# VH-VL binders against Putative ATP-dependent RNA helicase TDRD12 (TDRD12), part 22

Target 1, 87 residues: Putative ATP-dependent RNA helicase TDRD12 (TDRD12), of Bombyx mori (Silk moth) (q1xg89r1618to1704)
Amino acid sequence: LSKPKICWSQNKNTVKLKILIAGIEDYKLKIEDRAVAFSANHCDVEYGFKLELYGVVDVNKSRHSNKGQYVLVTMTKLMCRNWLALT
Key: E = the ipSAE of ESMFold2; O = the ipSAE of OpenDDE; V2 = 0.75 times the mean of E and O plus 0.25 times the DockQ between their complexes.

## First folded at step 17 (VH-VL; framework fv_namilumab)

Design X4 (from X2 with heavy chain V110I; at its last read DockQ between E and O 0.91; V2 from the best seeds 0.88)
Fold by ESMFold2, look of step 17:
Structure X4 (fold): chain C 87 residues (1-87), chain A 121 residues (1-121), chain B 107 residues (1-107)
Amino acid sequence: as target 1 above (87 residues)
Amino acid sequence: QVQLVQSGAEVKKPGASVKVSCKAFGYTFTGHWMHWVRQAPGQGLEWVGWINPNEGYTKYAQKFQGRVTMTRDTSISTAYMELSRLRSDDTAVYYCARWDEDWDFGAFDIWGQGTMVTVSS
Amino acid sequence: DIQMTQSPSSVSASVGDRVTIACRASQDISSYLNWYQQRPGKAPQLLIYASSSLQSGVPSRFSGSGSGTDFTLTINSLQPEDFATYYCQQYDWFPYTFGGGTKLEIK
């Protein structure tokens, strides 16, 4: 199972994650209160990961989208504070 | 000065192909994705596709899949769009546009001057 | 594909007027929306990015607002150089799509 390259950023209220696969047509993404899971089949490569997050997120105020150059995950933090790390 | 300069107007017959060039000046050509957008006379803007100039990766709008090819030559900082099997409804101005992005917010910040392609019997 | 609907398709106004142009997305696009101005015979130019941020060199009489599905471009005191066509464009979901345009004409 190939793990795609990822990068992330944050402010006190949000954590944003980029999943760096360009041109993906289909994927599965699940956001849980302390985890994010991703899977996709792209160009006959199976990609996937599950991250256990440093902090807790509000699932109902979190979203994701296919921006073309990458998949963007935007997670709203439950506690408005900076995380020390992504996981 | 940052700019995109496109090749000149073209007149083609139905069934022919056209190749439009877009030369970049004043920035690192491989540092930004290049898009192509067209505009039929009196009509709105229509996205055609993109190319990553660094790697050559392309993706096209479904409507153009199989008829459009985007390429580049990094040695002369030039992107190309070729449209084949031209039809009269391909008559349009074709623009190249640079996508500039600050982490997750982006826009077409620089546009070429446009290339008129006329398809007429 | 995300459909972008602009209204009105055209508007006639006088210098000094306040003009409002609407753009609606077929689904939530957060703030991933841009506005472009196209003067007759010219290429489009970036006006507003991230729904409400003015591009460098754009006069403060232009403003953008909205998030989610409903977005607005406002020109508070129309000038002669503002008579152009305006396009919204989303980039939340590939493929990127444009609104149909709003042509602003002198009355």
Scores: ipSAE 0.823, ipTM 0.929, lowest interface PAE 0.7, mean pLDDT 93
Fold by OpenDDE, fold request of step 21:
Structure X4 (fold): chain C 87 residues (1-87), chain A 121 residues (1-121), chain B 107 residues (1-107)
Amino acid sequence: as target 1 above (87 residues)
Amino acid sequence: QVQLVQSGAEVKKPGASVKVSCKAFGYTFTGHWMHWVRQAPGQGLEWVGWINPNEGYTKYAQKFQGRVTMTRDTSISTAYMELSRLRSDDTAVYYCARWDEDWDFGAFDIWGQGTMVTVSS
Amino acid sequence: DIQMTQSPSSVSASVGDRVTIACRASQDISSYLNWYQQRPGKAPQLLIYASSSLQSGVPSRFSGSGSGTDFTLTINSLQPEDFATYYCQQYDWFPYTFGGGTKLEIK
């Protein structure tokens, strides 16, 4: 599997991930309490990763969407504080 | 100043092709995705596709898949949209629009003046 | 695709009036919504981004609000140059889609 480039940002309440695969159509993404997993095939390249998150997120308040230029994952933190790292 | 300047109006027959140009001024051309949006007379706006001028990657609306080709010439900061097998319902003003993004929030902040493409027999 | 529905399709108002335009998304698009103004014979122009952020150079009489599925563009104290067509646009889900537009006409 190829690991796509990932960028992330945060505030006290939310962590956002950009999965930088432009033009992607179909993908699988699963958000768990302490992890996020992604898989996709794009232009005959298999992408995938599973990240163990620094903190716990509320799965039910988290979301993801295909922005076209990338996939955005927005995760709501259970603890309202900045993370020292993504993982 | 930042602006997009498009090529002039086109009149085409059904089945023909049209290629519209969009030249960027006042900013780093390869630093922004370029989108194309069209508007039929008296109608709303319809997204056509985008191109990443840096790598040349493109994505088109499904409606235009197989008929549209977006390209760019970085040496002259110009984007191109070519639409083939033209039909009467392709008659519209075609706009190039720069996408500006602040992390995850973006918008079409700069638009070309539009290019009217008329398809009629 | 996400459907964007604007209401009303047209509205008549006078200079100095307060006007509100609604935009509804077929699903939750968070705040990934922009507003554009298009004057007759001109290209669209960005007014509001991220649902409520005023674009640089746009008069403060324009404001945007909303999140999720319901959004509003408000114009306080209409000026002559404000009579135009307004469009909302979502970019939460590819492909980007626009509302049908709201034509603001002089009463």
Scores: ipSAE 0.920, ipTM 0.965, lowest interface PAE 0.5, mean pLDDT 97
ESMFold2 (binder alone), look of step 17: mean pLDDT 94; pTM 0.951
OpenDDE, look of step 17: ipSAE 0.903; ipTM 0.961
ESMFold2, look of step 18: ipSAE 0.801; ipTM 0.928
ESMFold2 (binder alone), look of step 18: mean pLDDT 94; pTM 0.951
OpenDDE, look of step 18: ipSAE 0.912; ipTM 0.963
ESMFold2, fold request of step 21: ipSAE 0.814, 0.756, 0.802; ipTM 0.928, 0.913, 0.924
ESMFold2 (binder alone), fold request of step 21: mean pLDDT 94, 93, 93; pTM 0.951, 0.949, 0.951
OpenDDE, fold request of step 21: ipSAE 0.920, 0.919; ipTM 0.965, 0.965
ESMFold2, last read: ipSAE 0.792, 0.819, 0.748; ipTM 0.921, 0.929, 0.907
ESMFold2 (binder alone), last read: mean pLDDT 94, 93, 93; pTM 0.952, 0.949, 0.948
OpenDDE, last read: ipSAE 0.920, 0.920, 0.919; ipTM 0.965, 0.965, 0.965

Design X5 (from X2 with heavy chain D102K; at its last look DockQ between E and O 0.94; V2 from the best seeds 0.88)
Fold by OpenDDE, look of step 18:
Structure X5 (fold): chain C 87 residues (1-87), chain A 121 residues (1-121), chain B 107 residues (1-107)
Amino acid sequence: as target 1 above (87 residues)
Amino acid sequence: QVQLVQSGAEVKKPGASVKVSCKAFGYTFTGHWMHWVRQAPGQGLEWVGWINPNEGYTKYAQKFQGRVTMTRDTSISTAYMELSRLRSDDTAVYYCARWDEKWDFGAFDVWGQGTMVTVSS
Amino acid sequence: DIQMTQSPSSVSASVGDRVTIACRASQDISSYLNWYQQRPGKAPQLLIYASSSLQSGVPSRFSGSGSGTDFTLTINSLQPEDFATYYCQQYDWFPYTFGGGTKLEIK
């Protein structure tokens, strides 16, 4: 599996991930309490990763969507504080 | 001073092809995705596709797959949209539009003046 | 695809009036919604991005609100140059889609 380029940003309440695969259509993404997993096939390349998150997120208040230029993952933190790192 | 300038109006027969140009001024051309949006007379706006001017990667709306080709010439900061096998319902004003994004929030903040493409027998 | 529905399709108002335009998404799009103004014979222009952020250079009489599925564009104290067609646009889910537009006409 090839790991796609990932960018992330945060505030005290939310962590956002950009999975930078432009033009992607179909993908699988699973958000867990302390992990996020992604897989996709695009242009004959298999992409995938599973990240163990620095903190715990509320799965039910988290979401993801395909922006076309990238996949955006928005995760709500259980603890209202900045993370020292993504993982 | 940031602006997009498009080529002039086109009149084509059904089955023909049209190529519209969009030249960028006042900003780094390769730093922004370029989109194309069309508008039939008296109708709304319809997204056609985008191109990343840096790598040249493209994505088109399903409706136009196989008929549209987007390209760019970075040396002259110009994007191109070519639409082939034209039909009457392709008659519309075609706009190039720059996408500006602040992390995850973006918008079409600069538009070309539009290019009228008329397809008639 | 996400469907964007604007209401009303047209509205008549006078200079100085307050006007509200609604935009509804077929599903939750968070705040990934933009508003554009298109004057007759001209290209669209960005008014509001991220649902409620005013684009630089746009008069403060324009404002946007909403999140999820329901959004509103408000124009306070209409000026002559505000008579135009307005469009909402979502980019939460590919492909980008626009509302059908709302034509603001002079009464």
Scores: ipSAE 0.913, ipTM 0.963, lowest interface PAE 0.5, mean pLDDT 97
Fold by ESMFold2, look of step 17:
Structure X5 (fold): chain C 87 residues (1-87), chain A 121 residues (1-121), chain B 107 residues (1-107)
Amino acid sequence: as target 1 above (87 residues)
Amino acid sequence: QVQLVQSGAEVKKPGASVKVSCKAFGYTFTGHWMHWVRQAPGQGLEWVGWINPNEGYTKYAQKFQGRVTMTRDTSISTAYMELSRLRSDDTAVYYCARWDEKWDFGAFDVWGQGTMVTVSS
Amino acid sequence: DIQMTQSPSSVSASVGDRVTIACRASQDISSYLNWYQQRPGKAPQLLIYASSSLQSGVPSRFSGSGSGTDFTLTINSLQPEDFATYYCQQYDWFPYTFGGGTKLEIK
């Protein structure tokens, strides 16, 4: 599977992940308590990854959207503190 | 001073093509995606498509797919939009607009002055 | 595609009035909403980004609020230069879409 470039940011309450694939039309994204998984078939290339997260997130308060230039994943932390790293 | 300057108004007959230019000043042209938005007289705004000036990647609204081509020339900091097989309902002002983004919050922060394209027989 | 509905389509007001303009998204767009002002014969200009953040150089009488599906633009103490058409625009889900506009007219 090809691994897309990612970047991320955070505050005390949230972690945001950008999946840097432009113009994607269809993708699968699964958020679990301590993991996030992504897959997509774009321009006949199969992309995917699974990350084990540094901390625990509230799945029910997490979302994702296709912003065109990238897919944005917004995850709500269960514990309101800064993570030392994404994973 | 950041600005976008577009080519002048055009009058075209149905079936013709038009190519509008948009020259960027005061910023790194390849550092921002360029969009095209049109507005028919007395009507609202309609997104046409975008180009990544750095790589040349484009994507168009479904309505324009197959009729629009967006290109750029990075050596002169200029984006282009060409619309073919013109018809009377393509009469509109065509804007280029820069997409500026502060991590995940973006907006069209700079617009060209607009190019009126009139399609009439 | 996400439909953006603005209300009212037009409003008539006097200099000094407070005016609010509503924008509703067909689905939750978080705070990924912008407001633009378009004076007659001119290109649109950015007023508000991220639902409530004021663009540099925009007077403080403009403010934006809302998240999810319901958003408002408020203009406190209208000035003569504020008589224009206002558009909201979402960018949560591609393709980006605009509201139909709200024309603010002088009484």
Scores: ipSAE 0.808, ipTM 0.927, lowest interface PAE 0.8, mean pLDDT 93
ESMFold2 (binder alone), look of step 17: mean pLDDT 94; pTM 0.954
OpenDDE, look of step 17: ipSAE 0.909; ipTM 0.962
ESMFold2, look of step 18: ipSAE 0.796; ipTM 0.921
ESMFold2 (binder alone), look of step 18: mean pLDDT 94; pTM 0.953

Design X6 (from X2 with heavy chain D102A; at its last look DockQ between E and O 0.92; V2 from the best seeds 0.87)
Fold by ESMFold2, look of step 17:
Structure X6 (fold): chain C 87 residues (1-87), chain A 121 residues (1-121), chain B 107 residues (1-107)
Amino acid sequence: as target 1 above (87 residues)
Amino acid sequence: QVQLVQSGAEVKKPGASVKVSCKAFGYTFTGHWMHWVRQAPGQGLEWVGWINPNEGYTKYAQKFQGRVTMTRDTSISTAYMELSRLRSDDTAVYYCARWDEAWDFGAFDVWGQGTMVTVSS
Amino acid sequence: DIQMTQSPSSVSASVGDRVTIACRASQDISSYLNWYQQRPGKAPQLLIYASSSLQSGVPSRFSGSGSGTDFTLTINSLQPEDFATYYCQQYDWFPYTFGGGTKLEIK
């Protein structure tokens, strides 16, 4: 599985993850309490990863979308604190 | 001053092709994605496609797939849109627009003046 | 594709009036919505980004609100230069889509 580039940012309430694949048509994204998993087939290349997160997120208040230049994952933290790292 | 300057109006017959240019001034051309948006007379705005001028990567709206080609020449800070097999319903003003982004928020913050493309007999 | 529906299609108003323009997305787009103003014969210009943030140089009589599927552009104390067509545009899901426009006319 090819691993796309990612970057992330946070505030005390939210962790945002950019999955830097432009022009993707379809993908699968699963957000769990302490993990996020991604997979996609793009231009006949299979991409995927699974990250174990530093902290716990509220799955029901988390979302994702295909913004064109990247896939954006927005995760709501259960504890409103800055994480020391993504994982 | 940031601006986008487009090539002049074009009149074409059905079946022909047109190539519109968009020259960027006042910013680093490869630092922003360029989009093309068209507007038929008296109608709304329709997204045509984009190009990443740094890498040349393109993506087009499905209805234009196979008829549109977007390119750029970074040495002269210019983007191009070529539309082939023109129909009368391709008559529109074609805009280039810069996509400006602050992490996850973005917008078309600078637009070219538009290029009228008229397709008629 | 996400369908963007603007209402009304046109509105007649007088200088000094307060005008509201609605934009509805066919699905939740969070706050990833922009507003553009297009004066007759001109290119569109960015007015509001991120649902409610004013672009630099835009008069404070303009404001935007909304999240999810329902969004509003408000113009307080309408000025002669505000007679134009207004478009919303979503960028939550590729491909980006525009509303059909709302033409603001002089009464």
Scores: ipSAE 0.794, ipTM 0.923, lowest interface PAE 0.8, mean pLDDT 93
Fold by OpenDDE, look of step 17:
Structure X6 (fold): chain C 87 residues (1-87), chain A 121 residues (1-121), chain B 107 residues (1-107)
Amino acid sequence: as target 1 above (87 residues)
Amino acid sequence: QVQLVQSGAEVKKPGASVKVSCKAFGYTFTGHWMHWVRQAPGQGLEWVGWINPNEGYTKYAQKFQGRVTMTRDTSISTAYMELSRLRSDDTAVYYCARWDEAWDFGAFDVWGQGTMVTVSS
Amino acid sequence: DIQMTQSPSSVSASVGDRVTIACRASQDISSYLNWYQQRPGKAPQLLIYASSSLQSGVPSRFSGSGSGTDFTLTINSLQPEDFATYYCQQYDWFPYTFGGGTKLEIK
């Protein structure tokens, strides 16, 4: 299992993850209160990870989408403050 | 200045192939994804595919899979789009377009002048 | 694929008028929407990115608004060079898709 490259950004209300797999077609992604899990097969490589998040997120206000050049995960924080780290 | 310059108009027979070039000026060619968008006469814009000039990875719209090939020559900052097994409904102006992105927000901020490809018997 | 629907398909207006063009997405695309202007015989040009951010060099009479499924391009005090076709474009979900366009014509 290979871990894809991940970039992240945040503001007081939101954490965003860029999963850098270009051209991916199908993937599985699960957002939980304090975790995010990802899996995919692309170009004969199996990708996956599970991150324990620094803070709690609102799953119902969170979303993800395939941007083509990467997968974007947008998570809404329950606590409106910056995280010291992603995990 | 940042600019994309495309090759000239093409006239082809059905079943033939066409290869359009797009040369980049004024920026780091490998630093931006290059997309191709076409527009049939009097019609809207249709996304064809993209290429990452750095690694050469490509992704094509399902409609064109098997017929389109995107390549690049980094030594001359040039992207290429080849479309094979041409048919009349491939008649269109083909544009190369640079994708610029500020983290998660992006847009086609620079476009080539377009290349008219006419397919007729 | 995400369907983008623009309205109206065409609109006639005069110099100095206020014009509003609508774009609707078939699903929530957040703010991942761009607007382009295409003058006759020319390539498209970027006007607005991220739904409401004005591209550098674009006149301030252009503005974009909206989020989710409904978006609007507004041109205040229409100028002669503004008569063109306008397109919205989403990139929230691959593949990228464009609206059908709105042709702004001289009344």
Scores: ipSAE 0.908, ipTM 0.962, lowest interface PAE 0.5, mean pLDDT 97
ESMFold2 (binder alone), look of step 17: mean pLDDT 93; pTM 0.949

## First folded at step 18 (VH-VL; framework fv_namilumab)

Design Y1 (from X4 with heavy chain D102K; at its last look DockQ between E and O 0.91; V2 from the best seeds 0.87)
Fold by ESMFold2, look of step 18:
Structure Y1 (fold): chain C 87 residues (1-87), chain A 121 residues (1-121), chain B 107 residues (1-107)
Amino acid sequence: as target 1 above (87 residues)
Amino acid sequence: QVQLVQSGAEVKKPGASVKVSCKAFGYTFTGHWMHWVRQAPGQGLEWVGWINPNEGYTKYAQKFQGRVTMTRDTSISTAYMELSRLRSDDTAVYYCARWDEKWDFGAFDIWGQGTMVTVSS
Amino acid sequence: DIQMTQSPSSVSASVGDRVTIACRASQDISSYLNWYQQRPGKAPQLLIYASSSLQSGVPSRFSGSGSGTDFTLTINSLQPEDFATYYCQQYDWFPYTFGGGTKLEIK
């Protein structure tokens, strides 16, 4: 599977992940308490990854959306602390 | 200082095509995605499509697929929207608008003055 | 596509009044909502982004609030230049969509 480019940012409460595929029409994304998984077919390329997260997120307060220029994943941290890394 | 200047009003017959230009001033043209939004007389705003002027990548609203083409010429900082096989319900003001985004917050922060396209039978 | 519903479609008010305009999304869009002002015969202008952040140069009498599906634009102490049509716009889920507009008229 082709791994899309990603970038991320955080504050004490949230981790935001950008999946840098523009114009995607459909994708699958699953947020688990310590993992996030992504897959999509876009322009005949299969994309996918699974990340094991540094910390625990509150799945019920986490979300994702297709912003057009990228897919945004917003994960609410279970503990309000900065992570040392994404994974 | 930052502004978008569009080409002048057009009157077209059904079945014709129209090409609207949008010239950017006061910012790096390839640094922002350009969108097109239209507004029929007395109606609301309708998104038509976008172009990444750096790469030329485009995406269009489904209802315009096959009839709209967006291009740009980076040497003159100009975006174009061409709409073909015009119908009377394409009569509208067509705006170009710059999408400005600060990480995950974005908006149309600069709009062209609009180009009236009238399709008369 | 996400449908954006504005209410009311029009409102009459006097200079100095306080008005509120509502915008409802067909699904949760977090705070990814903008407000635009359009004066007659003019292009739209950005007023508020991220639901509640005031664009540079916009008077402080404008404010926005809301998250999820329900959003409001409030104009305190209405001025003559505020008589215009106001549009909300979501950018949480592509394609971006606009509300139908709220026309603010002088009574």
Scores: ipSAE 0.804, ipTM 0.925, lowest interface PAE 0.8, mean pLDDT 93
Fold by OpenDDE, look of step 18:
Structure Y1 (fold): chain C 87 residues (1-87), chain A 121 residues (1-121), chain B 107 residues (1-107)
Amino acid sequence: as target 1 above (87 residues)
Amino acid sequence: QVQLVQSGAEVKKPGASVKVSCKAFGYTFTGHWMHWVRQAPGQGLEWVGWINPNEGYTKYAQKFQGRVTMTRDTSISTAYMELSRLRSDDTAVYYCARWDEKWDFGAFDIWGQGTMVTVSS
Amino acid sequence: DIQMTQSPSSVSASVGDRVTIACRASQDISSYLNWYQQRPGKAPQLLIYASSSLQSGVPSRFSGSGSGTDFTLTINSLQPEDFATYYCQQYDWFPYTFGGGTKLEIK
């Protein structure tokens, strides 16, 4: 599997991930309490990753969407505090 | 002085092809995705597709798959949209529009003046 | 695709009036909603991005609000140059889609 380029940002309440696969259509994404997993096929390349998150997120208040130019994952933190790292 | 300048109006027969150009001024051309949006007379706005000028990657609306080709010439900061097998319902003003994004929030902040493409027998 | 529904499709108003235009998304799009103004014979221009952020150079009489599925564009103290067609646009989910537009006409 190839790991796609990932960018992330945060505020005290949320962590956002940009999975930079432009033009992607179908993908699988699973958000867990302390992990996020992604898989997709695009232009004959198999992409995937599973990240163990620095902190715990509220799965039910988290979301993801395909922006076309990238996939955006927005995760709500259980603890309102900046993370020292993504993972 | 950021602006997009498009080529002039086109009149085509059904089955023909049209290629519209969009030249960027006042900013780094390869630093922004370029989109194309069309508007039929008296109608709303319809997204056609985008191109990443840096790498040349493209994505088109399903409606136009197989008929539209977007390209760019970075040496002259110009994007192109070619639409083939034209039909009457392709008659519209075609706009190029720059996408500006602040991390995850973006918008079409600069638009070309539009290019009227008329398809008629 | 996400459907964007604007209401009303047209509205008549006078200079100085307060005008409100609604935009509804077929599903939750968070705040990934933009507003554009298109004057007759001209290209669209960005007014509001991220639902409520005023684009630089746009008069403060324009404001946007809303999140999720319901959004509103408000024009306070309508000016002559504000008579135009307004469009909302979502980019939460590919492909990008526009509302049908709201034509603001002189009463």
Scores: ipSAE 0.913, ipTM 0.963, lowest interface PAE 0.5, mean pLDDT 97
ESMFold2 (binder alone), look of step 18: mean pLDDT 94; pTM 0.954

